# VHH binders against EARP-interacting protein 1 (eipr-1), part 6

Target 1, 362 residues: EARP-interacting protein 1 (eipr-1), of Caenorhabditis elegans (q9u1q0)
Amino acid sequence: MSECLMFGMDCEARCMTSMTADEENICFLVGTNNIKNDKNQVNKLFMDPEASRLMSKTFRHPAGEVRAIAAHPTKSTILATCTADFSSLGGTHSITIWNIEEDKRTLETVSRLPTEQVMSCLEWEPNSMKCAAMTPFRPEIQLLNMENGPEIVQNLKIPLENEEDEMFSATWSPHHDGNMLGVTGGRTAWCIDCRTDNEYLKIRDAHIHRTISMDFNPNLQHVIATCGDDGYVRIWDTRSTSSALTSLHPHAHWVWSVRFHPVHDQLLLTGGSDASVVLSCAQSVSSEQQIEFRDDEEEEEDDDLVEKLQDGQLERIDEHEDSVYACAWSSADPWTFASLSYDGRMIVSNVSRKHKYALMQL

## First folded at step 17 (VHH)

Design i5 (from n4 with G50Y)
Fold by OpenDDE, look of step 17:
Structure i5 (fold): chain B 362 residues (1-362), chain A 122 residues (1-122)
Amino acid sequence: as target 1 above (362 residues)
Amino acid sequence: EVQLLESGGGLVQPGGSLRLSCAASGFTVSSYGMSWVRQAPGKGPEWVSYISGSGGSTYYADSVKGRFTISRDNSKNTLYLQMNSLRAEDTAVYYCAKGSRDEFLKGYFDYRGQGTLVTVSS
C-alpha cells in the first residue's frame, strides 16, 4: 500500500496544482471554494522530507472562491486563480495573478482581469506565459498572455455537438511547442492547434456520457487519454480515432481527472466521484511497450526475469470521503502524487516500492 | 458503467400528479446526496430538490415546496420525485444529479442523462 499523508482544510475545495517552479520540494497549491467569501484561501502544501510529514501554509484569498488555480511555470511565488465572489447578486469573477508573500501569509494582487462568467479551468502552459481559461457555459477557450497581466489574445471556438453541451476541461500538450491544447466538452474530445484557424482533431463520443478530462502522453505525441462519466478511461491514437487503443474501468462512478505520469507513460492517475484515486497501468499502449518490442529482437536471453506490469489497476486510494475533483503528479518527485476531494481533504501519496521497482526494472 | 436514467414524465393537467424516477447504475445512490433539477423551455436550469446521502435531510425550492417530495429506494437504487398539484410553470425537462443545491448554484452541473419531459397543460 502506498504511504499516504493527509491534510484537511476547513473549507471545501475543488482545484489544485503542482508547483512546477519548485523542482526541489514537493509542493502543491489548493484553492478553496466556500460560499462564505471571507473563508476562502489558498493553501500551500509541502512535504517535509526529514520529518516525512505534510506541512501547510495558508493564505487568505480575498477575491472569493477559488474556482481554478494555476502555478507560474518558473516563479514559485506567483500563482493565478479564477475567482468567484458571490457577495453581490450574480457574483463577480476574475482571473487574478497573485504574489505569494510567505512571510506575511498574504496574497498580493499583481494583476486582475474581470470576467463576465465564472471560469472553471485555468491552465498555465509550462514553457511560456500562456494560459488557457474556460467556462462551462461558453463553447470557447480563452487564451491569455500572462506576461503583463492576464490579457486575452485569442478566443478558440469549440464546435460542440449540441447547443446544450458544456465545456469541461482544457489541458496543454507537452508537445508542439506549447501550441496544442486538449479540450473536452459534451462527449467529445478535441486536440486543437492554437496556431491554425480552427484546425482540430475531434474524437466524437469519446465516452457514452460526458467526457470530463483528458491528458497527453508525455512520450508519445499521438497518444491521449480521456475520462468521463461512464467510469472509463480511454487511451487513443490521434492518428486513428475510430476506436480507442484501450479502455480501463478504474472507477465505479464518474471519472473527473486523468493524468499521465510525467515520465513513465504507462502509469495513469485518476480521480473520481466515487471518492477514489486510482493508479492504473496501460503498458500495452505505452512507449515502454514499444521499446520492449524493439529490444526483443536483439536480446533473446534475460527478458524472462523482469516482472512486467500488466494493464489495469495497480493501486487504489480509498481514504477520501468525498468526490475527488483533482489529482496531480508532483513536479519534484515523479513517484509522489496528490489528490483533493470536495470536503477539502488532500492526500499526498507515493507509488509503492513494488511498482516503482517494477517500472525501473530494478 | 455509470448511468442515470430519468423516467416518469408525461403530459398532465394542472392540479395533476406525476412521479419521476431516476434509476442509477454503476454506483449506489444512497452513498451520495442527490438532487432534482429542471430546465423549462427558454429558461436556465433550476434546482428543485435535494436529499442527503443519509436520507435524513431533504430540501426544496420555494417554487415546489409543499407540492413535491423527494425520496429514494435503496433496494432499487432509484431516486424519486413525487410531484403533486402540478402547475403550468412546472413544465420542464427534469434531471437527477449527484450533488447539492449549492454545487448546482456554483455552476457544477452533475445532472446527466436524457432527462424526462414533464408537460403540464390543460
Scores: ipSAE 0.010, ipTM 0.355, lowest interface PAE 8.7, mean pLDDT 90
Fold by ESMFold2, look of step 21:
Structure i5 (fold): chain B 362 residues (1-362), chain A 122 residues (1-122)
Amino acid sequence: as target 1 above (362 residues)
Amino acid sequence: EVQLLESGGGLVQPGGSLRLSCAASGFTVSSYGMSWVRQAPGKGPEWVSYISGSGGSTYYADSVKGRFTISRDNSKNTLYLQMNSLRAEDTAVYYCAKGSRDEFLKGYFDYRGQGTLVTVSS
């Protein structure tokens, strides 16, 4: 069991991101889905280092529900949301860049792109002003330049097999200089080079009915993880997609989010509709296999002196009471992670000391 | 392919009533929330009402609360909008739209038919 800290918002929430520009403090952003349009908020959640407790600052979101949220990669006072306002004549749906007004406890509009439909995914490339946006109901990804406000610069068409299939996620690769996007929809995951016409790699039938999310291994450029409605997490080599490298079964229901640890790629963080968060190990397919065979004299003994993690479940957090839609590692502390369930409960957790020390090889 | 076929529009006097229908097919209809959206001449689209896949949750725009009632019959794959106490401002083409199966998502505007015209005038 990991130690954890909880915060409840008493309204529905679906989207969360770490504050990536703040590498000094543990900080997360959560947006609400309140049916009373004027009551929607973005909550900045941070750790108080003196009290070891979760603190919040609430900022009014004057454009209705927050359907997606993305932190500016280098400015901790700037964020973007996909907005849904259902009370205005003609509807006011948008992708909006906001400035955080700390003294007024509000978000002030910097720039806005009106959208025809509510967008539900917004992913800022961490080293540029590029952003990807999508709605579940169109087989396309809108690529945005965020430098002078949100501007559509490219529309990537996704060749879904069935019009009924939904798009689920987009994730930027940390490889290829910010030019590769991972996309999931229907039962398929795609890796798309945004610079080339119609060039993509695909993993067909990654999950039984829905491939809900994916993430890129931070250390192995050809390795990805997928998750889906079968409760599985599968790890793939994009150069040989006929079968998964390994399959893990951390959840009893839909898996909504999968994230590699940013350094130790044997660790995978998942959240699911079984109201659980699972920290899993996939050491057999990780980059750390090579590290375990170092040339020092300790590796030349009959038995290993270093405790090795085994593939499978390491830790399980059962403190949620609703579907866990989002999980994120902290940008400030690699051993801290957060999870968000639809009922508005947020949990901040740490990798247990036993597993942390096994990974650090103390 | 998703098919949404709206019907039941027409000319009605102020204070009158109409019932709109939407025949839905090409997807698992009971798994999705559904919306009504309207577009008045020369204006942008306006969300009107939403009902969850099961029918257990309904939501309305302030402009129609107390006058309009959304309902569905999942055995017939049909969505309804009962419109009472109609006003000239309700004149619009009405579209039904497929929504998310998440009960708390609302207002997704994905309409694929021609809509049905409601005209409220003396």
Scores: ipSAE 0.005, ipTM 0.289, lowest interface PAE 11.3, mean pLDDT 82

Design i6 (from n4 with F104Y)
Fold by OpenDDE, look of step 17:
Structure i6 (fold): chain B 362 residues (1-362), chain A 122 residues (1-122)
Amino acid sequence: as target 1 above (362 residues)
Amino acid sequence: EVQLLESGGGLVQPGGSLRLSCAASGFTVSSYGMSWVRQAPGKGPEWVSGISGSGGSTYYADSVKGRFTISRDNSKNTLYLQMNSLRAEDTAVYYCAKGSRDEYLKGYFDYRGQGTLVTVSS
């Protein structure tokens, strides 16, 4: 059983991100969403390698609720949040860039962009100063330049199938030099080239119910994963979207987050409203499987029965007591991942040694 | 453009009644699940009541069950919340939202309205 470390925040939370700029330490940022403005915080959670303890640094977030959080790709002291301040009737919203003052335990406002609506998704492109922001209530993705403060540079229109459909997620492709976005809305998933504002790919009815999240395979440019309210995770070949390559059913209820492992693309991390986190294997559609098939054509001889991981559930984390809104792989350790439930519980877990060794062919 | 306009709030004594209205524009209320949500001072948002798109099912938080009634007038494209036997703890800003209880729980709630303040005080 994977050792799990738990941290409970005092407030509800729905958003988290890995601190990508910190490659040495396992660090995550969590934002809280409490209606009381003075109670909202950003928590930096990090693992003490010597003590095998989860440590936290709490920073007041004076701009109200944190609806989304993104870490600066190269600066560990910079983060951005989508804010919702309900101190006034109707609330005020923004995208705000903050400087983390660790010694003072404060967030200092660097720059702020007021927004008309609450933004529920903020994704920082890992190799640039671009962000994608999204609100559920508009069929658009806002692309922002974050270099000199949040500035909207482009609005990508999303052709939702129905007017009543909502937007759910945006995620950057690790491919295409930072110009490809994955977007989910209604029951549909899109891959959109930001340069042309043209649809690269559209998967209609990717799920029976709402398509909530998607991710790109880090190794295969044409492979994506989607998850949704039907409880399924589906992996697709963007070249042929008539049917999924494979379907997994890791959750008993809605699946709200899916993330490919950053290196071993046969591993998928999912979180759902069933309060569970699942590590699944999709080897049959992974880059590793393709390599093995190529190698097996040449080396018939050596039967070294490397126990191949089978498709399906590898691990399940059931220690959450509420719906899991977010999960993320550590940028510092590819075998560590975190999950966040609505009640403010964060769990940091490790891939089991068994599975790790299996993957490493050790 | 989807718009929700709440009205009907005010000051009422404990045990009193109010009827809230939510006028919707830009969409048909009968086509969607609709909900009332409230936010009390110093508290987080609370789902109060919901009605299914078909109108055939109504749902209530335990705290308001038996006292509040959600309804809609399709001809007016308006959602209502009849609040009876009001209590001090019902003091809050009430918002109308497009979406079901489940959608609320998922965080996919549309708070586009300004809300209407209900104050229950002696």
Scores: ipSAE 0.007, ipTM 0.291, lowest interface PAE 9.4, mean pLDDT 90
Fold by ESMFold2, look of step 18:
Formats: C-alpha cells, sequence, structure tokens
Structure i6 (fold): chain B 362 residues (1-362), chain A 122 residues (1-122)
C-alpha cells in the first residue's frame, strides 16, 4: 500500500462498524473489550482531510464491554451495542441504544433490552428499523424492532446439525428489500427469508470446522462469499451449492471477516488471525466478467497500457500485530477501508492507484 | 447452567506455593478457552493466565510468567493454577473465567466465578 494510517488504542477491541448515516465523512466506530468494566469506550475514528490523519473521539460506554456495535442507518447520533458487564456473578447483558453527544463526549442511554446471554452479533438492516441479534450459544436469531427501543418481534430457529456447534455471524442481504439474512454457524451458511417460518437455503460444509462469516455479492443476487477457520474464502452460487465457484486462500489462519466491495464485486476484503488484511480479486466470477467479454477486442489493443486484474491476492496489509477481527468499507468513500486487530490497532487504507485504475477501466 | 467454583485460596508466606482449582459444570472445559483473572485490593482487574480449548496452548501475563502454571484435568472438568514463588503483589481475589469456544483471547470471557482470595503475607 502506498498509504495507510494507523491509530492505536490502549485496550483490546473486537468490533467495528462504519457510520452508515454519515455519507460525507470517512468515519468508523470501535467498541472495546476492557477487562476493567468501567473503562470501556466507543471510539469514533474519522479522517481529517486537511492533515491526512486518522483522528479519534472517545465516548465512555458505561454498560461494560462492547460485544457488538451497529450504527443507526439514518441518524448519525444514534448507535446500538451489545453489552457485557461482569461485575456480578453470571454477568449482566443487554442490547442498548445510545445517543452520541459529540461536543460533550458522552453516550446517553436511550433504551435498553436486558438479555439472558451475551449477544455477539448486532446487525441493523440499512433501510429499516429492523435489527438482527445473535448469541453464539443458541441456534437462533432474534429479530428486533428498534423504533421504540429494542423489542424482540421474532425468533428464527437455525437447524444446526451438531449440538456443540456455535453461531458466528449474521449479515443483511442488499437484495430482497431488506428481508433476507445471511447466517453462519457450525460449518454451514444459510440464507433466510425473514418473512417466512423456518425457510432456509444452505451451503453445508463451506469450511473445514467453522464457517465464520459471509457476505452477499452486491450485484449478483445468488452469489455469496464465505470465510472460515481453514484460511479460505469461497465464492458460491446459492442455487448450486455442491461446490464453490472459486476458492481463494488469502490467510494462514482463521479468517474472521469477508466483505465484498460495495460496487466492484470482484474485490473482496478479508482479515484474519495471521494478523493480515488481504484485498483479493475474484474477477472470474464477478458481474464485470460479462462486461469484459463485450470489450474483448478493445482490451487486447490496450493490454500494454493497463495491468489486468486476475484472480488472487491484489494487496496485503501486514501492519497489524494481532488477530484482525473486523474489516469494513467506508460509507463515504468506496476506495477506503478499515481494519481492527484485537490489541486495539486500527488501520485505514486505500485501494492502490494501480488497482483502482484497472477497476475503473471496466 | 454454567457454574464455576474456585477453591484453594488462603494465606501463604512470600516465596510459598498455592494451587487454585476451578470446578466447572454446565459445559465441557476442554472445548473453551479458560482463564484466570485477579483483582488486588484497591486495584482494577488483571488478566493472569489462559489456556485454549483445542490444542491446550497456555498463555501468561509477564508478571507471572515462569512462576505460575495453568493446567486442566478434562476428566474432572477442572481448571488449575499452580502458583509458585509467591510475592506480596500476588495478593488478590482470583477468578476463573470461561471464554470463547474457538481460540483463546486475553481478557475475553462470557462468565466469571465468585473467586477465591489469595493473601501473600509474612
Amino acid sequence: as target 1 above (362 residues)
Amino acid sequence: EVQLLESGGGLVQPGGSLRLSCAASGFTVSSYGMSWVRQAPGKGPEWVSGISGSGGSTYYADSVKGRFTISRDNSKNTLYLQMNSLRAEDTAVYYCAKGSRDEYLKGYFDYRGQGTLVTVSS
């Protein structure tokens, strides 16, 4: 990378999201896992365009550890967290909606839903007040209405094959009018229509022991990516799940996060326990493959001027020193992304000019 | 229901040894990362040691490395902390903690026990 910016926190952190409602500024939210219960924070990380520097504002999180974080889809002053407070035996857990007071550097409680177990996934559907919450310890997804505080309105049961398997992630599809949820647990990925009872589309045995995360192709309704503990990223057609469309092996250890680029779906962002962030290309299974065939003659004439993208690793960020648990594309600039490692290091990076140019020619 | 019961605390002289036990029920200890966390009087909590579920890799804070040994007995579903060469600064309530099913994460846990007091004093 010709340029990346780093910011370090003094404590462990595992969850990050972009501020979806802020389309003007490059901005991310990070929640901490501080063993000192009253020292937990939500940090707002943003770019200062005049200084080309990564800046932060710290907001105290008075409900213990941040186990998941979600930005309100339309209000940049509202966020939600899944909380864990271990000051008492067994812990006190919740889903809490907060108001951000930027000038006062405070988080103010708007509403709270106590939960029996720690929730480790919180995903706000980007066009509604629907939210999905999940604990790894139960094969179920709780659907919430967030309009008047977090209220459980539906419980989706997931048919895990092994009772000792855990749930890992949930992700909203950009297709299907905000009614499709991608879910991973055990070795399996599911696509679930939330309007129906127990209707599942599944990719069984997507990874050797654990299918840790997934994402939907933004342009191809039936294409998803999965990642897992075998270091692989696999691209699937959900209509024909017996084998992956392609497999990439970007990591030497567990892959915790996989995200398609929001526009150029050949581009995949991953982070893993090998302390690396990888930008990979799956050109061969992308929506732009069809456009490439139309321009075949033109491309041959200009091959000496432009480096073609091919399947495989494009860029690698090795500046982390701990497991990378979260990666996110910016909501404000599609060429900017961020990564978070457990030791509290944040890195904000740009797609290199070489690869950006190649993508824009398509 | 998850239950963690620590025992083995007490008063010891500096330089002495003590073995803490944590009897677990409601889950299989070998499937989870387990850790010991301590809190000295008037201080914040401090992570001490951890052991991964699969593979049994062990981890230690710099302040205890070489003196403490974490272990488990899967047949008894029990976690142990052997503490040698104890110092006054090791005085704390020691808590057993159940962590992630997959990999070990320092300071990351879903459940903590009631704790057992260790006092190192002449």
Scores: ipSAE 0.365, ipTM 0.732, lowest interface PAE 3.3, mean pLDDT 86

## First folded at step 18 (VHH; from j1 with S100H)

Design j3
Fold by ESMFold2, fold request of step 19:
Structure j3 (fold): chain B 362 residues (1-362), chain A 122 residues (1-122)
Amino acid sequence: as target 1 above (362 residues)
Amino acid sequence: EVQLLESGGGLVQPGGSLRLSCAASGFTVSSYGMSWVRQAPGKGPEWVSGISGSGGSTTYADSVKGRFTISRDNSKNTLYLQMNSLRAEDTAVYYCAKGHRDEFLKGYFDYRGQGTLVTVSS
């Protein structure tokens, strides 16, 4: 990996998201977990294309620690956080919608929903005002309408196999008009239709003890990826759940995040507690259309070209020194991605030119 | 039913020492990693130290490394924290917890009780 840029924050952080509403500029949001409760911030991190370096703007987050962060799908000045405010022992919690005040470098409260427990997951559906929120300690997903502030409109019950199992993640499917969630808890992944409060599909025992995260293939509506505490990433066909389509083993420890590339579904981005970020290829189960050669079309060969990638590790970033809890592809440049470790180090990286050109579509 | 009972807190002067204990029950204690977590007024909770189920692997937050020692006695289902060279910033309620550092940092800790108060002041 020949091209990466590092930025160090002055405190710990766990959550990051891309600025989904900004499709022109490479930009990420990071929320802090400063133990000094009143010193918490949301950092807007962006590329300066003139100098090829990371820049930041810091906005005060007056509601304590940021435990989850979500960007508004169409308004780049609006974001939501799950908050943990420890101004007194025991703390208080909320889901809060904020407006970014650029001139005052603070977040202004638009609306707040107090919660009894800390929410550790907040996922804004990219085409609506729907949001999913989750605490690890209850086998349910809260569906929120964000139009007039966070309002609980539905609870999806999740049938965990063991009462002591925890919930880990939720992810919206791009294939079902904002009506399907992928959910992980215990050792299981679910695909759930939100309209009927029905369990749609489940993949039991996807990982040895914990199925930590999942993502949907952007091009194949029946294909998902999971990751877990065994260091594996597994690709599944939801129509035949008894065995994985393929298994990759990119990490030596817990994998906290798995994300398909938003266009080229053979690429998977992962981060883990081994302090590494891995770009993996699952070519064998991808949607990729190979180069077609017709009898009446001109052909040109170049011996330096790489036309087909193999399954396995493509690139590895070892520049982190603590657990990597979040990875994200840029909303503005499909070849740029970011990773965040707990110690507040952020790395912005590019897919190498060799792999980029092997993956280009016509 | 998981039960964790912390003890051994008190008032000490800077530079002093304390030994905290945690009696654990209601689960197979030797099968789980265990941690100490602390919280001071006006601050968020902080992971302090962790130990593997067997006791063979220990980890420490940078703020306590070299001063604190975690240990366990699986025959007594008891977790310990030896705190030496105490500083004013170590003042907090200390909790023991079932789980590892990454579980705490992601918000998945399962702990109970009131903890034990350590106060470091002159």
Scores: ipSAE 0.373, ipTM 0.728, lowest interface PAE 3.8, mean pLDDT 85
Fold by OpenDDE, look of step 18:
Structure j3 (fold): chain B 362 residues (1-362), chain A 122 residues (1-122)
Amino acid sequence: as target 1 above (362 residues)
Amino acid sequence: EVQLLESGGGLVQPGGSLRLSCAASGFTVSSYGMSWVRQAPGKGPEWVSGISGSGGSTTYADSVKGRFTISRDNSKNTLYLQMNSLRAEDTAVYYCAKGHRDEFLKGYFDYRGQGTLVTVSS
């Protein structure tokens, strides 16, 4: 069993992000969403390598509930949150950029943009000062310039199939120079070119029920993964979307998060409402499989049967007691990942030695 | 546009009963978890009760368990809270709340109404 480290927060939480700016330390940011506004906080969780212990630094979040959290791509002291303050009638919402004052254990407001609706998704483009923000209640994605404070620069209209459909997620493609956004709403997944507002891809009825999340294969520009309330993860070729390349069923209930491994694209991390985290293998549709097909055309019989990982479940984490809302790979260690359940439990896990070895030999 | 309109609040004596209503528009109440939350004067918000979208499962805070009943009428797109055996400590503004995608979670919502005042006093 892979060593799992657990940390329990005092408040409910549903949003988490890896601190991409810190390449030396395994660090994650978590935002809480407790109904009591004054109890909400951002937690910086980091692993002490010497003690093999998960440590936490807590920062008060004075803007109420954290509904989404994003780390600055290059500055480890800057973060942004989507906020919900229900201290007043009807609530107030914002996108706020914060400076982390570690010595004072405080978040200082750098800039704030009031929003009419609660934002539930905030994604910082890894190579720019652009963010994508989304609310479930509007068929649009807001693109923001974060350089001098949150500023809306573009509204992407999403053509939802039904007026009653909700928006669920926005994710930046690691390809296309930061100009491609993956979007899920209703039962549909989109890839949208932000420069032209054109639909590069539309997968109608990607899932039988709601399509909740999507991710891009880091190595293959034409491969994406979706997950949904039907319990499935589906991997697609964007060149032909009449059917999925493959389908996985890692969860007994709703799948709310899917993340490709940043290097080994045969690995997918998922979390769901069944309180489980699953590491799955999709080698048959990975970049490694394609390379083998190319190489086998040239080189002869050396049958060294490297035990290829089979498609399906590799590992399962069942230590959560509530729905898993977020999963993330560490930016500092590609074999470490974190998961967050609603009850505020965070688990940091490692890919097993067995599977690591199998992948490294491939 | 999502709208929640609460009604049914008022003045009631201890031991009395009230029925709150929440008329929803812009979404279907049966498709989401719905909740009641309340805020007493000088106190923070408190989750009271929830009902799931898919199965109609109901949950209650310990403070109201056995006294309050949450229900919905899908044909009217309306959420209800039947409050019996009311106590002075139940005095609060009661809000109807639209739940997030997890219909089983307690106290988590994306949107709430303007509220209706319930006053329990002799």
Scores: ipSAE 0.226, ipTM 0.663, lowest interface PAE 3.0, mean pLDDT 91
Fold by OpenDDE, fold request of step 19:
Order: C-alpha cells, then sequence, then structure tokens
Structure j3 (fold): chain B 362 residues (1-362), chain A 122 residues (1-122)
C-alpha cells in the first residue's frame, strides 16, 4: 500500500479541487459544508516536500456552506465557490469568486453572483475563463464567464428522462477546445456541445440507479467513464453506446466521483460511499492498448514479463471512515492523488511504485 | 421567497417531551420531502427524520426511532417534530430542511432554517 498522508479537518466537507495553477506544489482546495453556517471554511492543503507531511491553511468562508469549489486555472490565489448562506432567514445562494489572502488567512470577495438555487457543481474550464455550474434541482447547466465576475452566458437545458430526476454533475471535456460538457442526471449521461446546445451523446441507463459522475479520457476523444449508485464504473465508446466497453466494480455502494488519470488513461480514480478510494486499471480500453500483433515470432520466455496491468482494481484506500465524495489527481505530480470524505478527512496517496513502473514500461 | 423558521426549542429534563415546529413559506410543505436534522455540540450533523411529499411516509434515524414523530399540518404549512422520552444525547440544534434524507446525503439541502436549540439536562 502506498504511503498515505492524512489530514483531518474539523468540519464536514464534500468538495475538493486540485490547484491547477500551482504546478510545482501538490496543493488541493477543500470546501466545508457544515450545517453551522459560520463554521465553514476553505482549506488549502499542500504537501511539505521536506517533511513529507500534509500542511493546511484554513480560510474562513463567510458565505456559509461551500457546496462546490473550483480553482482558477492560472491564478493560484483565486478560487470560486458555490455558496449556501443561511445566516439570514431564507438563506442566500451564490457563485462567488474569492481572493485568497494568505497572510491574513481570509477570503476576500472579488465578485458574487446570487443564484436562486444552490449550486452543487462548479467546474472551471482549464483553458479559459468559463465555468459550468449545476444545481441538482433544475435540469440545466449554467455556463458562466468568470472574467469580470461570474456572469451567466448560457443555460443548457438537459433533457432529463423523468421530471423527478436530479442533476448530478458537469465536467469539461479536455477535447473540443472547451466546448464540450459531460453531464449526468438521473440514470443518464450526456455529452453536450456548448456552442450548439446539441446533444452529442446520450447514454440512457448508464447505471442501474443514478449516474452520478463522469469523466473524459484525456487521450481518447471517444472514451468516457461513468459511475453511479450501482458501484460500477463503466467506460464507454461515444461512437457506440449500446453497451459499455468495459465495466468495473470498484465499490460496494455509490460511487461519487470518477477521474481519469491525466496522462495514463489506463488509470481511473474513484471514491464512494463505501468509504473507499480505488485506483482501477482499464488497460484494455486505454490508449495504450497493446495491439498484440501476434507476430508469430519465437516465444522468447523473457522471464521479466513485466506484468501487464490487467483490468481491475490496482489499489484501494480504506483509511476513510466516511463517504468519499471527492477525489482528484494532483496537477503537480501525476502520481499523486487526493481523496476527501464527508467527515473532513483528506488523504493524499501515491500510485504504488509497482504500478508506476509497470505503466512507465509500457 | 422560501423560508423555514424553527421554533419550540428549549430546556427540558430527561424523559421529557418537546414539540418543534417549522413554519414554511414560499413553498408547500406537502409537495416536498422534509427533514429534521440536528447537530450536537462537538458532533457533526445528523439526519433525524423525514417525511415524504407524496403520501407522507415517515422515516427516522435509529437513534430516535420510537421516540420522535415527524408530522405536518398542510393547512398551516408547518412541519413538526414531536420528541418524547428525551435524552441528554438529544441535545442539539435542530434544523428544519426542505428535502429528504437523500438530499442530506448528497450535500445538504437547498433550504433550511436557522435552527432551534434543544437542551436536555437535569
Amino acid sequence: as target 1 above (362 residues)
Amino acid sequence: EVQLLESGGGLVQPGGSLRLSCAASGFTVSSYGMSWVRQAPGKGPEWVSGISGSGGSTTYADSVKGRFTISRDNSKNTLYLQMNSLRAEDTAVYYCAKGHRDEFLKGYFDYRGQGTLVTVSS
């Protein structure tokens, strides 16, 4: 088991993001969502390279609960949160951009967009000032321009199968120049072209119950992964969605998050309500799929059969004691990932040396 | 504007009873699942009870089952929590929320009250 570093926040949390702007340090941002309004905070967690210890800087979040958090793609001092503030009767919701004042240990409001409903998903497009925001309670995705403060520029209607269905996630495709969103709601996953509002892909009943999260293969434009209530991760070819390319069953309960490795698309990171984090391999459907050109040549018994990574579970982190709501790969180190459980426990882990070497030899 | 206002909290002796009320405005309580959530000192939030919008089915956390009763008065657009046989461990701020347990599990509620304090002490 790879060495895991743990940090416990004294606050419940469900959202986490990598600080993409910091390519040198392993850093994550966590937002807390305790029901006590004034208890909530944003935590910057970073690894001290010298001490091999997780360090935390805590910032009060004055706008109540953090329901989602996104890091500015290029500015390490800027973040955005979806807020639920119940300090007043009726409460207020917003998407707020903050400046991190590290010296003061405060978040300063840069700009705020009030929202009618609480947003539970906020995804900043990595190469632009665009964000996608989603609320479970409306069948739509809001696209925002964040350049001069959050501004809604487009509302994407999501054709949920049932009126009772809820929205669960939105994620940007690394492909299509920032114009493609993956969306999950009900039992369905969509890929939507933001330029045309057209449905590029629809996978109905991707999972038995809810389809909770999805991600795009970073290397293969036609490959996506979904996860859901059934504990499965399914990988799909967007060109033919009648059946999944492969199905993995990493969790015994709901899978809240699925993330492709940013480079080695064989690897998928998942977190679930079974309090587990799983690193899975889907080599058979990855960009590194070894076309076994059976050249008839000689079975040289090369003993050093670099054990080809097989599909399935590679690693499991069981040190969480509560539902894992978020997992993320480090932007600074591709072999480092973080997970966050409801109880505010954050675990930073590394891909095992064994698996790392196996992948590097491929 | 959606509002939820809790009332009825207070000091009660162990074994005593208390009835909490949640007055809702801006929406119809009977149309939605509703929940009571509590947070005890030094502990995280705990889902206590829920009532469904459709049919009024009720659910309870194991910790309160048999002692607490969730109900609603549609005419008053009010949610209630009857708490009997109160224990010290029931001491908490109690919140009324729009949504059922599932919403609690997903990331809390879109709307909730500011809470009412219940203290069970001898």
Scores: ipSAE 0.774, ipTM 0.903, lowest interface PAE 0.7, mean pLDDT 93

